# Ledger of designs, part 3: VHH binders against L-malyl-CoA/beta-methylmalyl-CoA lyase (citE1)

Target 1, 346 residues: L-malyl-CoA/beta-methylmalyl-CoA lyase (citE1), of Haloarcula marismortui (q5v463)
Amino acid sequence: MTRLCRTFQTAPAAIPNDNSAKFLVSGLTSKGFQAPDWLVPDIEDGTAPSMKDEAVDNIIEHIPDHADDFAGDILPRVEWAYDDANARERGIEQVTRLAEAVGEELDGFVFPKVGRLDDVRDAAGVIADAERDAGLPEGTLEMAIILETAPGRSDLREICQYATDSRLSGLVFGPVDYTAELGGRTLDGERPRWDGLLEALSNETSAADIVAIGGPFDQLFHERAGVTYYNAEGYADQVAYEATIGIDGSWSLHPKQTEQANRIHMPTVEEMERDLHKIESFNEAKREGTGAVVVDGQMVDEATYKNFANTVKTVRAIDETHPAQTEAYYDDDLLARARDVELIFG

## First folded at step 17 (VHH; from r5 with T98K R100Y)

Design x5
Fold by ESMFold2, fold request of step 26:
Structure x5 (fold): chain B 346 residues (1-346), chain A 120 residues (1-120)
Amino acid sequence: as target 1 above (346 residues)
Amino acid sequence: QVQLVESGGGMVQPGGSLRLSCAASGFTFRKYAMSWVRRAPGKGPEWVSTISGSGGSTSYADSVKGRFTISRDNAKNTLYLQMNSLKPEDTALYYCAKDYWSEFGLYDRWGQGTQVTVSS
């Protein structure tokens, strides 16, 4: 039961601008391939310390105006830190205010800087209390956490096991704080990629059937001769790597990144055509009384069929949430086949 | 850890000058545009100025153009704002911000701010 999250787009909930909600509203009104699967109104690092209350106010003011038209999920990132009681107190207040005012329009919350399992349980308890006090059905508000502390990494397996029967639905990697916590250095301005952590994250979240999301790519631009260029290739390289090791989604700091990550995480036309052909061939063979068949040199049985079916299920999930994206990406005939093909499962 | 530390604020008479500094650490300073932003008492935040990562391009809000000059020293990882001909309307808490999308004013990290008070 893989939840759809190709993109985890943070948007500052308040910025120093005459319209302080500018980027929050831009995210809420995003269209086409710039629409993220998860929009994360950011009260935490994306909002200046003196504007945290304004960030909460902006979310309360603007979410009701746009939530019906936003196809993805909305999960604000609140303040939290396992080792800072004042940060936790501010986060509790933020969750409480947001759940009461707009909890019916939100899908959950993101907690940064979590510690060991007990800290994760405490954060989940904050949501549960706020949910109850706001009169919301149990489980209305889900939780994602940012894995960016040594204690959190140490308890990764236990945290994912806890997620199996709780509101915890996603883990997000935070490389900046993680590197700092371990005493790592950013020599030559490049952070470690933490390949081992990302592989462990993919493994443990897959075992728990929850979402794994890679860390941000904050080198959005290059400079040359005083001209600023968007760093499309750098982001694409990171997203492609994340996809190859089974990370479900990518962190986006900007609509251009969201568009790239949404596309990279979609099955390609070639993959779709290939897998549909194998499904359709198997279905025909089953109707003709043949139980197994070789298609393009590959034996297709129930186990391999399920791999092809996953491609179609992924496209259907994207299509249900964002039909404008699938209609733009796939030819009409190919998309119709994906929508209609019978998936024969036991 | 990404950190931005503003300094150089204070009280000054109208027409005076002040120079703000912002010490940056924990990221590759030269790769990012940087901005100054201010928040006056009882008002919303106001973008003041932005400088590109190389320092080759600058921009200013109309309210400060010609009076304020943004600069940076990439060898010292420091952002500056030279403020001349100060007016009472410039009284505000001034922040430096790591600007990763200067065209949209998106900021990744913020300082704590430094207070500038212009009072006759």
Scores: ipSAE 0.012, ipTM 0.363, lowest interface PAE 8.9, mean pLDDT 86
Fold by OpenDDE, last read:
Structure x5 (fold): chain B 346 residues (1-346), chain A 120 residues (1-120)
Amino acid sequence: as target 1 above (346 residues)
Amino acid sequence: QVQLVESGGGMVQPGGSLRLSCAASGFTFRKYAMSWVRRAPGKGPEWVSTISGSGGSTSYADSVKGRFTISRDNAKNTLYLQMNSLKPEDTALYYCAKDYWSEFGLYDRWGQGTQVTVSS
């Protein structure tokens, strides 16, 4: 089963106010549907250049205090770029410092602006070195990369193949930087959604059994006629689309987004009812000793069964990490069935 | 690539004026609120001002209110900060930032900054 990541929430590790770690701590202490599967303390784009060191310090200071209570995964986004040696040096330092100080509480690192496969391997090597130097067991820290460069896109398949025997556990789309890198023009005021890339991302990550995460929503806060508002519908639509094409998770920066994304990426009650029924029916039929299993007039093979099972497995994964979410989303009977049903396959 | 490039900084006497500019590229400028943030030596960063994507809404820190004016030219993809009646305490590196959620002070892009020094 692919690692659970419905929400990839970046939290600026340092913000320009008296409480620079406000969003970091908020993310770490988030509850219910506002708790992301992946919290990403952001040292890169979300943190001002002059605050990078403070960002690292904030992570070091606050992660130990809250990591035990945070149910999801914590993966700081460090500085990195396939074509910027200085950014890479900074990233190496950041990874090294964080691994040394709080490596036991982290789950991995997110590397932005990665190039081709060799660059991804280099990034992985940085983590490996940091683990070694910090005295952490090999493979302790996983890696996610942001797909936002032309070289990265070019090597998407190879990078995903690399994931099968490496610490790479997820790919995240970065549409803004990607568009910029390609020299894309937003003449009509809207950047392309890059459906082809998203579909490729979904396919290649699925083939490699790693998570695919959509890019950030670019119009979260809108102004209309002098009034500013949260564009909940727009974000929901993006998340829904991502879910529709098999993207496992969505990018969030705010708890409201996280809540929406967590909900949308959950199996619906209808899906759960359907798939649980299929599983239960299949199980019963198998117990009766028939060679071929027909459920509701349809023959169900192992592959089909596994699809149903994946729904249940997803819910179980969510339930194990965020029981408050599943308890709020599913009725007691349905959730009990999901918890208790035997999965013959998958 | 996405870029924010500040300019217009320099040295000025107390009571003087400067106009900062921030040239934006790599994104649809008009769709996003923009902010100025400054960092004085030995001090933490301080939010200065924000302007909505359309330019119809502006906000200022109390420390600069009445003295600074934020504006933007969406046709030129440029953010401005007119700074009048400058004080020594305004000495700082001034960053332009792209707002993700203005109300909460979330930014997703930063410039490198331009130095403003107010000294007699």
Scores: ipSAE 0.481, ipTM 0.789, lowest interface PAE 1.2, mean pLDDT 93
Fold by OpenDDE, last read:
Formats: C-alpha cells, sequence, structure tokens
Structure x5 (fold): chain B 346 residues (1-346), chain A 120 residues (1-120)
C-alpha cells in the first residue's frame, strides 16, 4: 500500500536565532490541518553551513520529546550529492549519528541531489549500515530521494523499479536545482514547471507503488507598494495541479502551506459522497444478484469499483493518521460510512 | 547551479567600515528577499538584515540599526551590506541567505560566508 504523504514539510533543523530549533519543534507539535504527513527536519539547504552540527544536535535533542505525539512520519533531509564526495561524507555521518541516537523515533531519511541508480543504491546502503550499527531491525528506516539532477532524471524508471524491493518509498521533485543543472534560463522571471518530468514522475512512482511529491513553490510572496503578502492562491493552484496529474503530495515550508496542501489533497465531500454511494450501491447489488452490477445506469466492473474504493481508502488513511482533520472536514455520518463500508475490491 | 558567494570581509579597526557583497546565481534573484545573517565564534547565529526582492523594503536587527545598510542590484544579481561604525562585537562570519519566508526567518539557500573581524 502506498504510504500516505499529502504534505512534505521541510523544517530547518537549525535557524539563526536563540531558539535554533523553533521550526523543528513547531513541526513536531503541529496540530489539525497544520500537521504534515511527513515532517522533514532539514539539515541540507535550509540550514546554514556552519549550523549543520547544531541541526543534527537539535534533532537528537527534540525528537525524543515529541516523536510519540507526532502522528506523521519523520524523515530528516541529510546532505548528499552524486558529484560531491564531501557532501556524501557529511551525509553518512549525519545518518549514522541520527540513527544511533534517535533511530527508533525516525521513519527514514531524505537524500537530495541523487544521481543515477547506483547512487541511489549507495544512499540506501548508508541507511542499511546505519540501521545495522544502531541495532535497529532491518528495514526500519525508509528512504526518499529528491529528483533534481539530470542523471537522476535519466534513470527515473530504473530508480522506481528499484523501489519495489528496496527501502525507497518516495520521490520528491527539486525544480530549482534541476533547472540550474540543465542551464535553464528564466528570461521572463519564471522557471519552467517541467510538466513532462512531473508526468513521468507520477507515472513511474505509481507503477512502483511509491509516493510522488512536488517541489517547493517559489512564488509564495508578492510585493506591491512596499507591502509583501502571502500568495495563497498561487500555492493552492500548484498543489491542485499536482493532485490533478496524480502527484500524491506537495512540498511545504510553512504551516499555512501545509494546511492548504492537506486540504487540497483530500477527497472533497462531493467526491467522497459520490464514490461511497457507488460502493454501497454496488455492494448491495452484488449481495442481491450474481450478474453484472449497474449503478446509476452504469455498469461497474472491478476496475471501476477500485477507483471508487481508492477514494475511501485515502480518507481512511488520513483518518487513521489525522482523525482531527477528517472529523473537521467530513460530517459524522459520511465519515462513519467511510470507516465502515466493506470494500469488496481494492 | 544555485550559488551564493559572499565577499568583502576582512579586518578593520573599531569605527571602520566594510562593504560586503553576495553574488547570486542559478535562480531569479529579483523575485526573492535576501538576508544577511552572522555567527560569532562561540555564539549563536544572529539575523542582521533583510531586503525585499524589489529592494523597496528593508529591515535590521536592533544591534546594527543605523550603522548597517542593506541594498541590492538586481541587474547584477548582487546583494550588499554596507557596514559603518564597526564594533568589536560585529566580529563574525557573515552569511548571505535567500529568504523563503522573511517574516519567520525561513531561508532555503546559504552562502559559505565571509569573515569580518573588528579589532584594535
Amino acid sequence: as target 1 above (346 residues)
Amino acid sequence: QVQLVESGGGMVQPGGSLRLSCAASGFTFRKYAMSWVRRAPGKGPEWVSTISGSGGSTSYADSVKGRFTISRDNAKNTLYLQMNSLKPEDTALYYCAKDYWSEFGLYDRWGQGTQVTVSS
């Protein structure tokens, strides 16, 4: 079953103030719709070079205090690069230290700037070694990678095929570094959306039954007449597009983004009512007869049924992790039906 | 490749001046607020100043207000920090940072830093 990840929220593990763990703790203690499915303590780009050690220390210090109460998954983003040996060494150290100190409370690691399949395997090996050395059961820690290099893109299919029998559980798009690597020019001030890559990402991850996550939104604020304001609509539009093309989750850095992304990636009340009704109708018809089932004038086969079932399964997954979100979003009757309906297929 | 490269650091006497520069590449510079952050030896990091993408808005830490001036040249993809009336307590590694959410101090890119030393 595909892991739930509507929101991939990066939280700098160390920030430049007296409370350097502010964002980390905020993420860990987030509630309601501001609680991400994946919290990603960020040791890489979100943390200054001189603060990397402090970032690791903050994770070690604060994860044990809050991990049990955090409903989602915790995956630190470590340093890594397919073409930078020093970054790789730092990443190895970070993974090793974190696994040893707080591996029982972590769900995995995120590796950025991965290269081809062999590099992904190397990253997986780092986690495997860390698990072993930390005395953790094999397979305890999962892996997500950020697709943001040309070599990684070239091997996208192979990497996803590798996921089927590995700890790889998700791919995240990194459009900024990807654009830069390709030498893309933002002549009009906007980088391309990379629709072809996103479509490929959606397809290959679906085929491998792993999660696909969109990249960070880079137009979060506008300025007019000296006033800066949050571009909520712009972010919502990106998230909606991602959802439309089958991307499972979206990148967030702020609770407001997380709230929007969580909501947008949820089935609407209308979708839920529609699909639940069809499931219930199908189930009833099937109990009454042995022939083809017609619901609302349409013949429903197993494949069609599974599409309806996916809606319910998604809601159930969210409900299991974040009951406060589903209870706020759906009325009691609808949610009860979603919880209780028998899924004959899927 | 996305890069932030600081320069202009050095050693100066108290009361002296320095001008730091940060050369940005690999992203649309004018679209993002930029910040200076410093870290003194043995101390935690300290936010220094932020400037909006257009340059129309600036903010400063109380410790540097009236002495430091942040500016930018979007045509040159360069961020600046003019530091006047420098004090020994200004001694630090100064980082250029790309803002993601300025109000909350969220950054998504950092330079390697340039060293500023104020000593008699």
Scores: ipSAE 0.405, ipTM 0.752, lowest interface PAE 1.2, mean pLDDT 93
Fold by ESMFold2, last read:
Structure x5 (fold): chain B 346 residues (1-346), chain A 120 residues (1-120)
Amino acid sequence: as target 1 above (346 residues)
Amino acid sequence: QVQLVESGGGMVQPGGSLRLSCAASGFTFRKYAMSWVRRAPGKGPEWVSTISGSGGSTSYADSVKGRFTISRDNAKNTLYLQMNSLKPEDTALYYCAKDYWSEFGLYDRWGQGTQVTVSS
């Protein structure tokens, strides 16, 4: 895929703790499979209203110390709301301060609660102005948005079409605020499924060659008989569903969720072996033939080949950014084949 | 939208009592642990107390054990903190937070806080 984004980990940029930057630093120094592809220092919902300025201060203080060692992308979530000018004013200030102080270390920003296309354009303009004011090259800072409003959902296609010529590189689903805005209810203790939205999100972002990220899973822990434990099964089920319908990444609220989602979004050893075999066999056979070729009793043409190639491209993207993860997940021989095989058709 | 609205703060004499409330909306309240956190002037934030979704499990910071009681009414979507034998060092802005597990300090949403002032 064009952009690696298996995991979108929000981390409060300030919490009520003597070390208010605790979770921000934990994300920046994450190791192994707990390292997210996108770290999202959260100034918005994850940080208390009275601590938003401290959250910005923490990002400015800690990003320079760790950015060179953090392999993924860093995109703070700022304040924004299409229907709240004060929230937008605070977001503008946050983007401006962050771009000026640490813009060279950031990859972009995440804007919550966006409205119709014009509001998305306004948010992109905020980033453009901040780049210019900070002396950063045009296009240094990209944008992701959270699709969590009725107007945003209504303009989903138009917003994705806009992305083809803009800094907008990803859309993230926010089910809690979306459900509330539509007047939806959580009957029987379950949030509406929103499968139709997720399908549309996958479709429209794919058409625009940008990434789609599923919403958070906030039933993080269970309580039973006075004991609290991590809800691994619930999160895994959501991530697997998201992967099945073509969502590129999953929202994580915790390093344990990041580890699960990173693994679930990787091709399995079996998938890699299968697809590498098809590619290698096709490459050999094509030297002696034309067009479609039969491999192991299956017709392989350019379209079919591209499906196999996507597996290898995904692994290569992960390997380039997180070689420790691929080296731990795949054996040496299989990984070497994935690194080396010729992809005749992309 | 998820909203948490604290109330019940005010001025009280040392040794007095006060009850804080937190009205919750926009989520299935009974499914989530809830916490109280406080911030005194010139000090870092301090976790105070957590209660499980059912109300069957509670925990407290050492500084408030035996004096404060956390409770909840799941029918009214309301969290409470009964504060007895108040001391000047309990003076702080008290926040209600949607808590996943206090051991990790993971909070999804916050209120604006309610001020408690304990003075002679």
Scores: ipSAE 0.012, ipTM 0.407, lowest interface PAE 8.7, mean pLDDT 86

## First folded at step 19 (VHH)

Design y1 (from x5 with A33Y Y107W)
Fold by ESMFold2, fold request of step 21:
Structure y1 (fold): chain B 346 residues (1-346), chain A 120 residues (1-120)
Amino acid sequence: as target 1 above (346 residues)
Amino acid sequence: QVQLVESGGGMVQPGGSLRLSCAASGFTFRKYYMSWVRRAPGKGPEWVSTISGSGGSTSYADSVKGRFTISRDNAKNTLYLQMNSLKPEDTALYYCAKDYWSEFGLWDRWGQGTQVTVSS
C-alpha cells in the first residue's frame, strides 16, 4: 500500500433504505475530487446493529462490480473493541468472510477501539489468519486502527514501533469515543481538540513512516431558521489545521468533505512552483558542473533536495491515482513540469 | 464514548400507546438531527422519523404519520417517540440514531434498540 491517504471516507455499508447499499455504491463510483484515497465501507458504528450481516453481504456483492474502476484503496471497518470479546468475535467473522469472498479486491481492514499493543497484534493476527485461509499472498491485506481508547493512547509509541515490521499502515484518531472514555466534556458545543494527542500522532506515525489520519468533523451541517447548510468553513478549518501539524489525511463523512480534504491536502501551487524551481535550478547547475549550488540564497545539498523532491513525488502519486484531480488543480504547464522533471536525488 | 440508550418498549395491544426514550451522551446532542428507525422481523430496516437539532423541523414516514410524534429535550439530552394508535405492523425493534443530514439520513451512531410488540 502506498502512503497516499488525504481522505479516509467512511460510508455505511448498509442503511435503512430500499437500496441498503446506497452509500457504499456511491463511494465506490465516486469521481473527481469526491473520490477518496481510502474508502472505508463501514460495518461498525455507521451500520445499525440489526444490519451488520447485510452490510457484509453488500460489500461482498458490490465490491467486485466496482473495485477495478475505483482508483483509491478499499478498507472496510469491522467490529472490534479491546474490552468486548463479543465484538471481537463478530469482527473475526467479518474479516474472515470478507477476505475469503473479496480479499483480492480489498486493500485491508480498519479496526476500531483497539487497546494496548497486544490487542493490536491480535487484530493483525486475525488478518494474517484470514489471508492464509483464503489463499492470499502474505501481506496482501493491510491494517489501519482507530486510536480512540485510553489504553491505545497509552501505547501509541509501541504501536507505531510495531508498524515498522508489520501490516499496520495507518492510525486514525477517533475523538468522540476518546473524549467519552476519558470522561471529557463537551462545552459550548465544542469537544476538546486534543492537540497534544494530534501532535503525538503526527510524530509517532512519521517516525514509523505510516499514515496519520485526523478525526471526523461531525458538525457537518448548520441549521438556521429551519434550513440546513453544509458547513464548508468549519471542515476546511479543521483539515487545514491537521495539514499544518503534519497529519497526512482527514476523516470524511460525506463526499463534500472528501472534496475539500483532497484539495487542502494537495501541495499548493506556490509549493510546487517553489520546489520545482529549486530542483530545476539544481539539475541545471549540476549538469553544467558549477560545484556548489545556491538557489534563492540557500545552499542546496542532497538532504535539502530530497525535501523538494518529496513535493513532486507526492503530486506524482496523486496524479497516478487521480489524474482528473491533478489536472483540475494545477495549470497544464506546472503539472507537465512536475511529471517530467528529473529527480536526481529521491 | 458516544452512547444512545433506548427504553420504553414493551408489549401492548392494538390501539394502545407507548413512549420511547433515547438517552444520549458523549456528543453535543442539540447540534444533531436525531432519527428513529425500526426493523420488523424478517424485513429490512425502515426509517420512521427525524427531528432537527433545535426541534423546529420534524418528518415522518407515511406509515406512521399522524400516529407517531417525535420530540426532544435538549436540556436532558433525550429523544422521544410518542406512539399512538399502535398496529400489529408497528411490531419491530426501534433504534435511536444520530443523524446529521436532514434530507437523506446519514447516520453514524446507533443505539442497541428497544423492542415494541403489538399483539392481542
Scores: ipSAE 0.013, ipTM 0.448, lowest interface PAE 8.2, mean pLDDT 87
Fold by OpenDDE, fold request of step 21:
Structure y1 (fold): chain B 346 residues (1-346), chain A 120 residues (1-120)
Amino acid sequence: as target 1 above (346 residues)
Amino acid sequence: QVQLVESGGGMVQPGGSLRLSCAASGFTFRKYYMSWVRRAPGKGPEWVSTISGSGGSTSYADSVKGRFTISRDNAKNTLYLQMNSLKPEDTALYYCAKDYWSEFGLWDRWGQGTQVTVSS
C-alpha cells in the first residue's frame, strides 16, 4: 500500500528567537487534525544560512524526546541542488550527521532541487552511505524529492519508475523554484498553477505507487485596508483541487493548514458510506454463489471493487496512525464497519 | 532561482545612519511580507522588522522602534531598512527574509546578509 501522506508540513528546524526549535517541537507535539502525516524539519529554505548548524542540532536534540509520541513520519529536508556542489556537500553532511545521531528515529529525508534520474540516484546513495556508516539496517530511511527543476521534470517518468525498486517514496511539487527555473513570467502578478505538471505528477506517481504532494500555497495571507487576514478559503481551494486530480497530499507550514489539508484529503462520510455499502453488498452477493455480482443495478467487477476498497484502505491507514482523527470525523458505526469489513479484493 | 541579496551595510559611528537594501528575484515580490532579521556574533538571532506586501502594515522589535524604518518598492522588487541613531548594540549581520506567516515568524527564503558595524 502506498504510504499515507495527506499533509507535508515543513517546520523550520531553527528560527531567529530564544526558542529556536519552537516550530519543530510544535510539530512533534501536534495532536488531532493538527498532526501531520509527514513532519518535515526544514534545514533548507526555511532556515537562515547562519542557523543551519543550529537547525541540525535542534533536530538531534528534540527528535529523541518526541519521536516516539509522534504518530506520523519524520523526514528532514536537507540542502541539495543538482547544479550546486556546495549545497550537495552541505546536504551530505546533514544527512550523515542526522543519520548517525538520530537515524533510528527518522523515517527518511527530503531532497530539494533534484535534477535528472542520476541526481536522484546520487541522493539515494547519500542516504545509503549514511545508513551504512550509522550502522542502520539497509532501507531504514526513505526518500522524498522536491520536483522543482527543469531536468527533474524532464525525467519525471524515469524517476517514478526508479521508485519501484528504491527508497524513493514520494514526490513533492515546488512551484516557486520551478517557475524561476523556467524563467516564468508573472505578467499579471500571478504564478502559473502548472496544471500539466501536476497531472503528470499525479499519473506517474500513481503508476509507481508512491505519493504525490502539492507545493506550498503562496496566498495564505492577504492585506485588506491595513489588516492581515488568513486566506483559509484560498488554501482549501488549492488542496481540494490537488485532491481532485489525484494528488495525495498538500504542503503546510502551520497547524491551521495541516488541519485543513488532513480533512480535505480524507474520504468524506458520503464516500465512505457509498463505498462501504458497495463492498458489503458485493461480499454478500459473492457468498450467495452467483458468478456475476450486481450491486444497486450495476455489475461490479474486481477493478471496480478495488476502487471502493481503496477508500476503506485509506481510512484504515489514517485510523491506524491517527485514530483521533477518524473517531472525530466518522460516527462509531461507520468506522466500525470500515475496520471490520472483509476486503475480498485489494 | 529565488534570490535575496542584501546591500548597504558598513561601518558607522554611534549615532550614525545606514540604509540597507534587499534586491529580490525569482518570486512575485509584492505578494509577500518581507522581514529583516539580524544576528550578532556570539549571540542568538533577533527579528528586527516586517512589512506587508503592499507596504501598508509594518512592525518592529522594541529594540529598534523609533530608530529603524522598513519600506519597500514593489516596482523595483526591493526591500529597505533605514537605520537611524545607530548603537553599538546594533552591530550584526542583517538578513533579508521572505515572510510566509508574519504572525508566527515564519520565513521560507533568506539572503546571505549584510554586515553592519557600529563602533567609535
Scores: ipSAE 0.240, ipTM 0.670, lowest interface PAE 2.2, mean pLDDT 91
Fold by OpenDDE, last read:
Order: C-alpha cells, then structure tokens, then sequence
Structure y1 (fold): chain B 346 residues (1-346), chain A 120 residues (1-120)
C-alpha cells in the first residue's frame, strides 16, 4: 500500500514573531482532523531568507519535544534548486544539520525545485550522506520532491521509476513556481490548474506506488466589501478535484485546510459501506465455492476485489495513525467491520 | 519564477523619510495580501505592515503607526512603504513578503530585502 498522505501541511519553521516556532509547534501538537498525515517544517519559501538558520534551530529544538506525540510523518522542506548552487549548498547544510541533530525523529526531507532525474538523485545522495554521517541506518529518511520545474516535469516518468529502488516516496505539485517556470501569464488573473500535469502526476506516481500531492491553494483568503474570509469552498473544491483524479493528498498551510483535506481524502461512509459489503460478500462466496464470484449480480475478479480492499486498507491506515479521525467519521459498526474484515486479496 | 524585489532603502537622518518599493512578478499580485517585515541587526524579525489585495485594508505594527503607510499599485505589481519620521530604531533590513494567510501572519514568498539605516 502506498504511504498514507492525505495532507501535506507546510508550517513555517520560523516566523517573524516573538514566538518564531509558533506554527511549527502548532503543527506538531495538532489533534483530530487538524492533524496532518505529513507535517512539513518549511525552511524554504515559508521562511524569510534571514531566518533560515533560526528555522533549522527551531526544528532541532522542538521536534524532540513533540515528535513522539505526533502521529504523522515529519519531513522538513529544505532549500534546493536545480539551477541554484547556493540554494543547493544551503539545502545540504540544512539536511546535514537536521539529520545529525534530529534524524531519528524525522521521516524524511522535501526537496523543492528539483530538476531532472540526475538532480533528484543528487538530492537523494544528500540525504544518504547525511544519514551516514549521522550514524543513521540506510533508508531511515525518505524523500519527497516538489514538481515545479520544466526539467522535473520533463523527467516525471523517469523520476517516478526511480522511486522503486530509492528513498523517493512522494511527489508534490508546485503550481506557482511551475507556472512561473514556464512563463505562464495570468491574463485573466487566474493561474492554470495544469490538469494535464496533475493527471500525469497521478498516473506516474500510481505506477510507481508513491504518493502524489497537489499544490497549495492560492485563493484561500479573500476580501470582499471590507470583510476577510476563508474560502473553504474553494479549497474543498480543489481537494475534491485532486481526489477525483487520483491524487492522494493535498497541500495545506492552515489547520482548517488540513481538516478539510483529511475529510475529503478519506473514504466516505457510503464508499466504505459499499466496498465492505462487496468484500464480505466476496469472502462468503469464496468460502462456499471455487468458481467465479458474483456479488450483487456482478462478477468480481481479483482486480476489482483489490479496489474494494484498497478502500478498507486506506481506512485502516488512517485508523492506525489517526484513530480519532476514523472514530469521528465512521460509526462503530462500520469501523469495526473495516478493522476486522479479512482481505483475501490486497 | 516568483520574484519579489525590494528597493528604495538607504541612509537617512532621524526625522527623514524613505519610500520603499517591492516589484512583484510570477504571480497574480492583486490577489494577494502583501506585507513588509523588517529585521534589525541582532534582533528578531518584526512585522511592519500588511495590505490587502485590493488595497482596501491595511494594518500596521504599533511601532510604525502614524509614521508608515503601506500602499500598492496593482497595475504595476508594486508594493510600497512610505516611511516618515524615521527613527534610529527603524534601522533594519526590510523585506517584502507575499501573504498566504494574512490574518495568521503566514507568508509564502519573500524578497531579499532592502537596507534602511537611520542615523545621525
């Protein structure tokens, strides 16, 4: 099963407030539906240039205090760029420092602005070196990359193929930088959604059994007639679309987003009821006979069964990581069935 | 790529004025709140001011209220900070920042900064 990542929540590792680690700690201590599957302490775009060192320090300081209680995965986003040697140097330093200080408590790193496959390999090498130097077992730290460059997009398939035998575990779309990279124009004030890229991302990551994550929503906060408001519907629509096309998770920066994304990316009650029923019926039929299994008048083959099983597996994964979410979302009977049903396939 | 480029910094005497500019590119400027943040030597960063996408809403740190004015020209994709009655304590590197969620003080893009020095 692909790693669980319904929510990719970036939290600035340092902000220009008295408590610079406020959002980092908030993310680490998040509960219920506001707990992301992936927390991403952000040293890159979310942190001011003058605060990069402080960002690293904050991660080192606060991760040990909270990592054990945080159920999800922690992957700092470091500085990196395929065409910026200085950014790469900074990233190397950041990875090295973090691996050394808190590598046992991290799950990996997120690399932005990656280029072609060779650049991805270079990034992976940085993690490998950091693991080695920190005395961590090989493969301790996974890697996610942000797909936001033309070279990266060009090598999307190759990069995903690389995932099979590497520490690469996820691809995240970065639409803002990608649009800029391509010289896209916002003639109507709207950035393209890049449906073709998202579809390709979904396909290639699925083929490689790694997670695909959508990019950040950039219309989250609006002003109208002097009133500011959270565009919950807009974000929900984006997340729903991502889910519809097979994207595993969504980008969030705020707990409200995380809550919405977590909810939208989990199987609905109806889906669970349907698929559990199918599985249970299939199982019963198999116990009674050796022939083709017909459930509710439909022939169910192994592939179809696995699709149903994936629903259950997803819920189980969520339940294992975030039992408060599944307990809140599903009734006791349904959840019990999900926990207890035998999966013959998958 | 997304870029924020600050300008207009310099050295000025106490009581003087400066106008900072931030040229934005790579995103739909008018859709986003923008902020000025400053960092003085040896001190932590300090939020200075924020302006809504339309420019209809502005906010200021108490330390600069009445002296600084944030504005924007969306046609030019430019953010401004008019700084009057400058004080030595205003000496800092001033950053232009793109707000992701202004209410919470979340920024997702930063410029390189422009240096403002207020000294006799």
Amino acid sequence: as target 1 above (346 residues)
Amino acid sequence: QVQLVESGGGMVQPGGSLRLSCAASGFTFRKYYMSWVRRAPGKGPEWVSTISGSGGSTSYADSVKGRFTISRDNAKNTLYLQMNSLKPEDTALYYCAKDYWSEFGLWDRWGQGTQVTVSS
Scores: ipSAE 0.391, ipTM 0.751, lowest interface PAE 1.4, mean pLDDT 92
Fold by ESMFold2, look of step 20:
Structure y1 (fold): chain B 346 residues (1-346), chain A 120 residues (1-120)
Amino acid sequence: as target 1 above (346 residues)
Amino acid sequence: QVQLVESGGGMVQPGGSLRLSCAASGFTFRKYYMSWVRRAPGKGPEWVSTISGSGGSTSYADSVKGRFTISRDNAKNTLYLQMNSLKPEDTALYYCAKDYWSEFGLWDRWGQGTQVTVSS
């Protein structure tokens, strides 16, 4: 697992408020389980058209103050659309300006509304040009794209193949714009999950060893008898489904969603104890020259060992980035075992 | 595709009235809070008003309270802002925005805006 992204949290980079950077700064200073793996300062759909320049200004102003203390990655979402040259022009200016001013503090950019492979290559070229112009080492700035157009979906395999030797490190599903482009409908507030797309996304990104990220869940709150409640169950159901089919991370629109998704994408205490015990037992049997071993009624061979090892690798990745989260979630003894156990098959 | 299209702006004299409309498509309109936001030249952004999905709850910035009325027609997917007793300081580009709760500032889609100019 080369890239940790349980959570892809967008935060508007400018809002109509006396403190227009309020949510950007909230994301940059997030703590505990509300700290996302990827923070996405949003210049695009989350920022009003008249405030796009202010959004860029806010990122430039606030990133240097907080980036060293932010444990995750920071990837602004810029303007882009495969079928709108003006949007692409504005996106190019945003990438160029951000790379020059704060490129040392950023980890990359997110490009929305990409088209076919050629459009993805063009976006990657924008980052490469901006790196060069800013004097940054080649490859400093990575790229994620949002798969939310019919042409993009049509080229999914080709785009992922391109990713295997490029700066493209993540694909994110955008169900709202995708549904609209295909002429689909939301019925009684229930948008299609697009299960077939999510399964294809999981498959193709896994083949390319890059991250797959599910789409946003924008029914954040219920209104009931004039009172507003956070929709914890709805989001949890979507995140659990995404995790089940191998999607690496989930889109978050709010710190409460980030907290839920971070937890759901962690191995449970029971799973960790189970898999550690199987790894430890296998390691001892292997040292004694015993072949395959049966642990708790399951035969453990090299292939099944790797499944247990993936659990430990996932926890180690989280622990490296967010030790406060793992220390709060797991008992000291269990976490020490996860940190120390030898993974003789990876 | 999600769209918000504002209309109804224009030039009026102080004390006049305008009615802004915002046609929404591509999402289940009745499930979302909707807001009006404005930006005057040379000034920072200003939240104007928010209405709940059902229309049962409304809120207003102090600068417009008593003069502006937000409403919605969920059968026609349309948001409205009735603006009365207009003042020169109401001159701005007015946007409608899809949001979930105004206190959290969660604005995920915006219109292109409609210009309101109040001058003699």
Scores: ipSAE 0.013, ipTM 0.505, lowest interface PAE 7.2, mean pLDDT 87

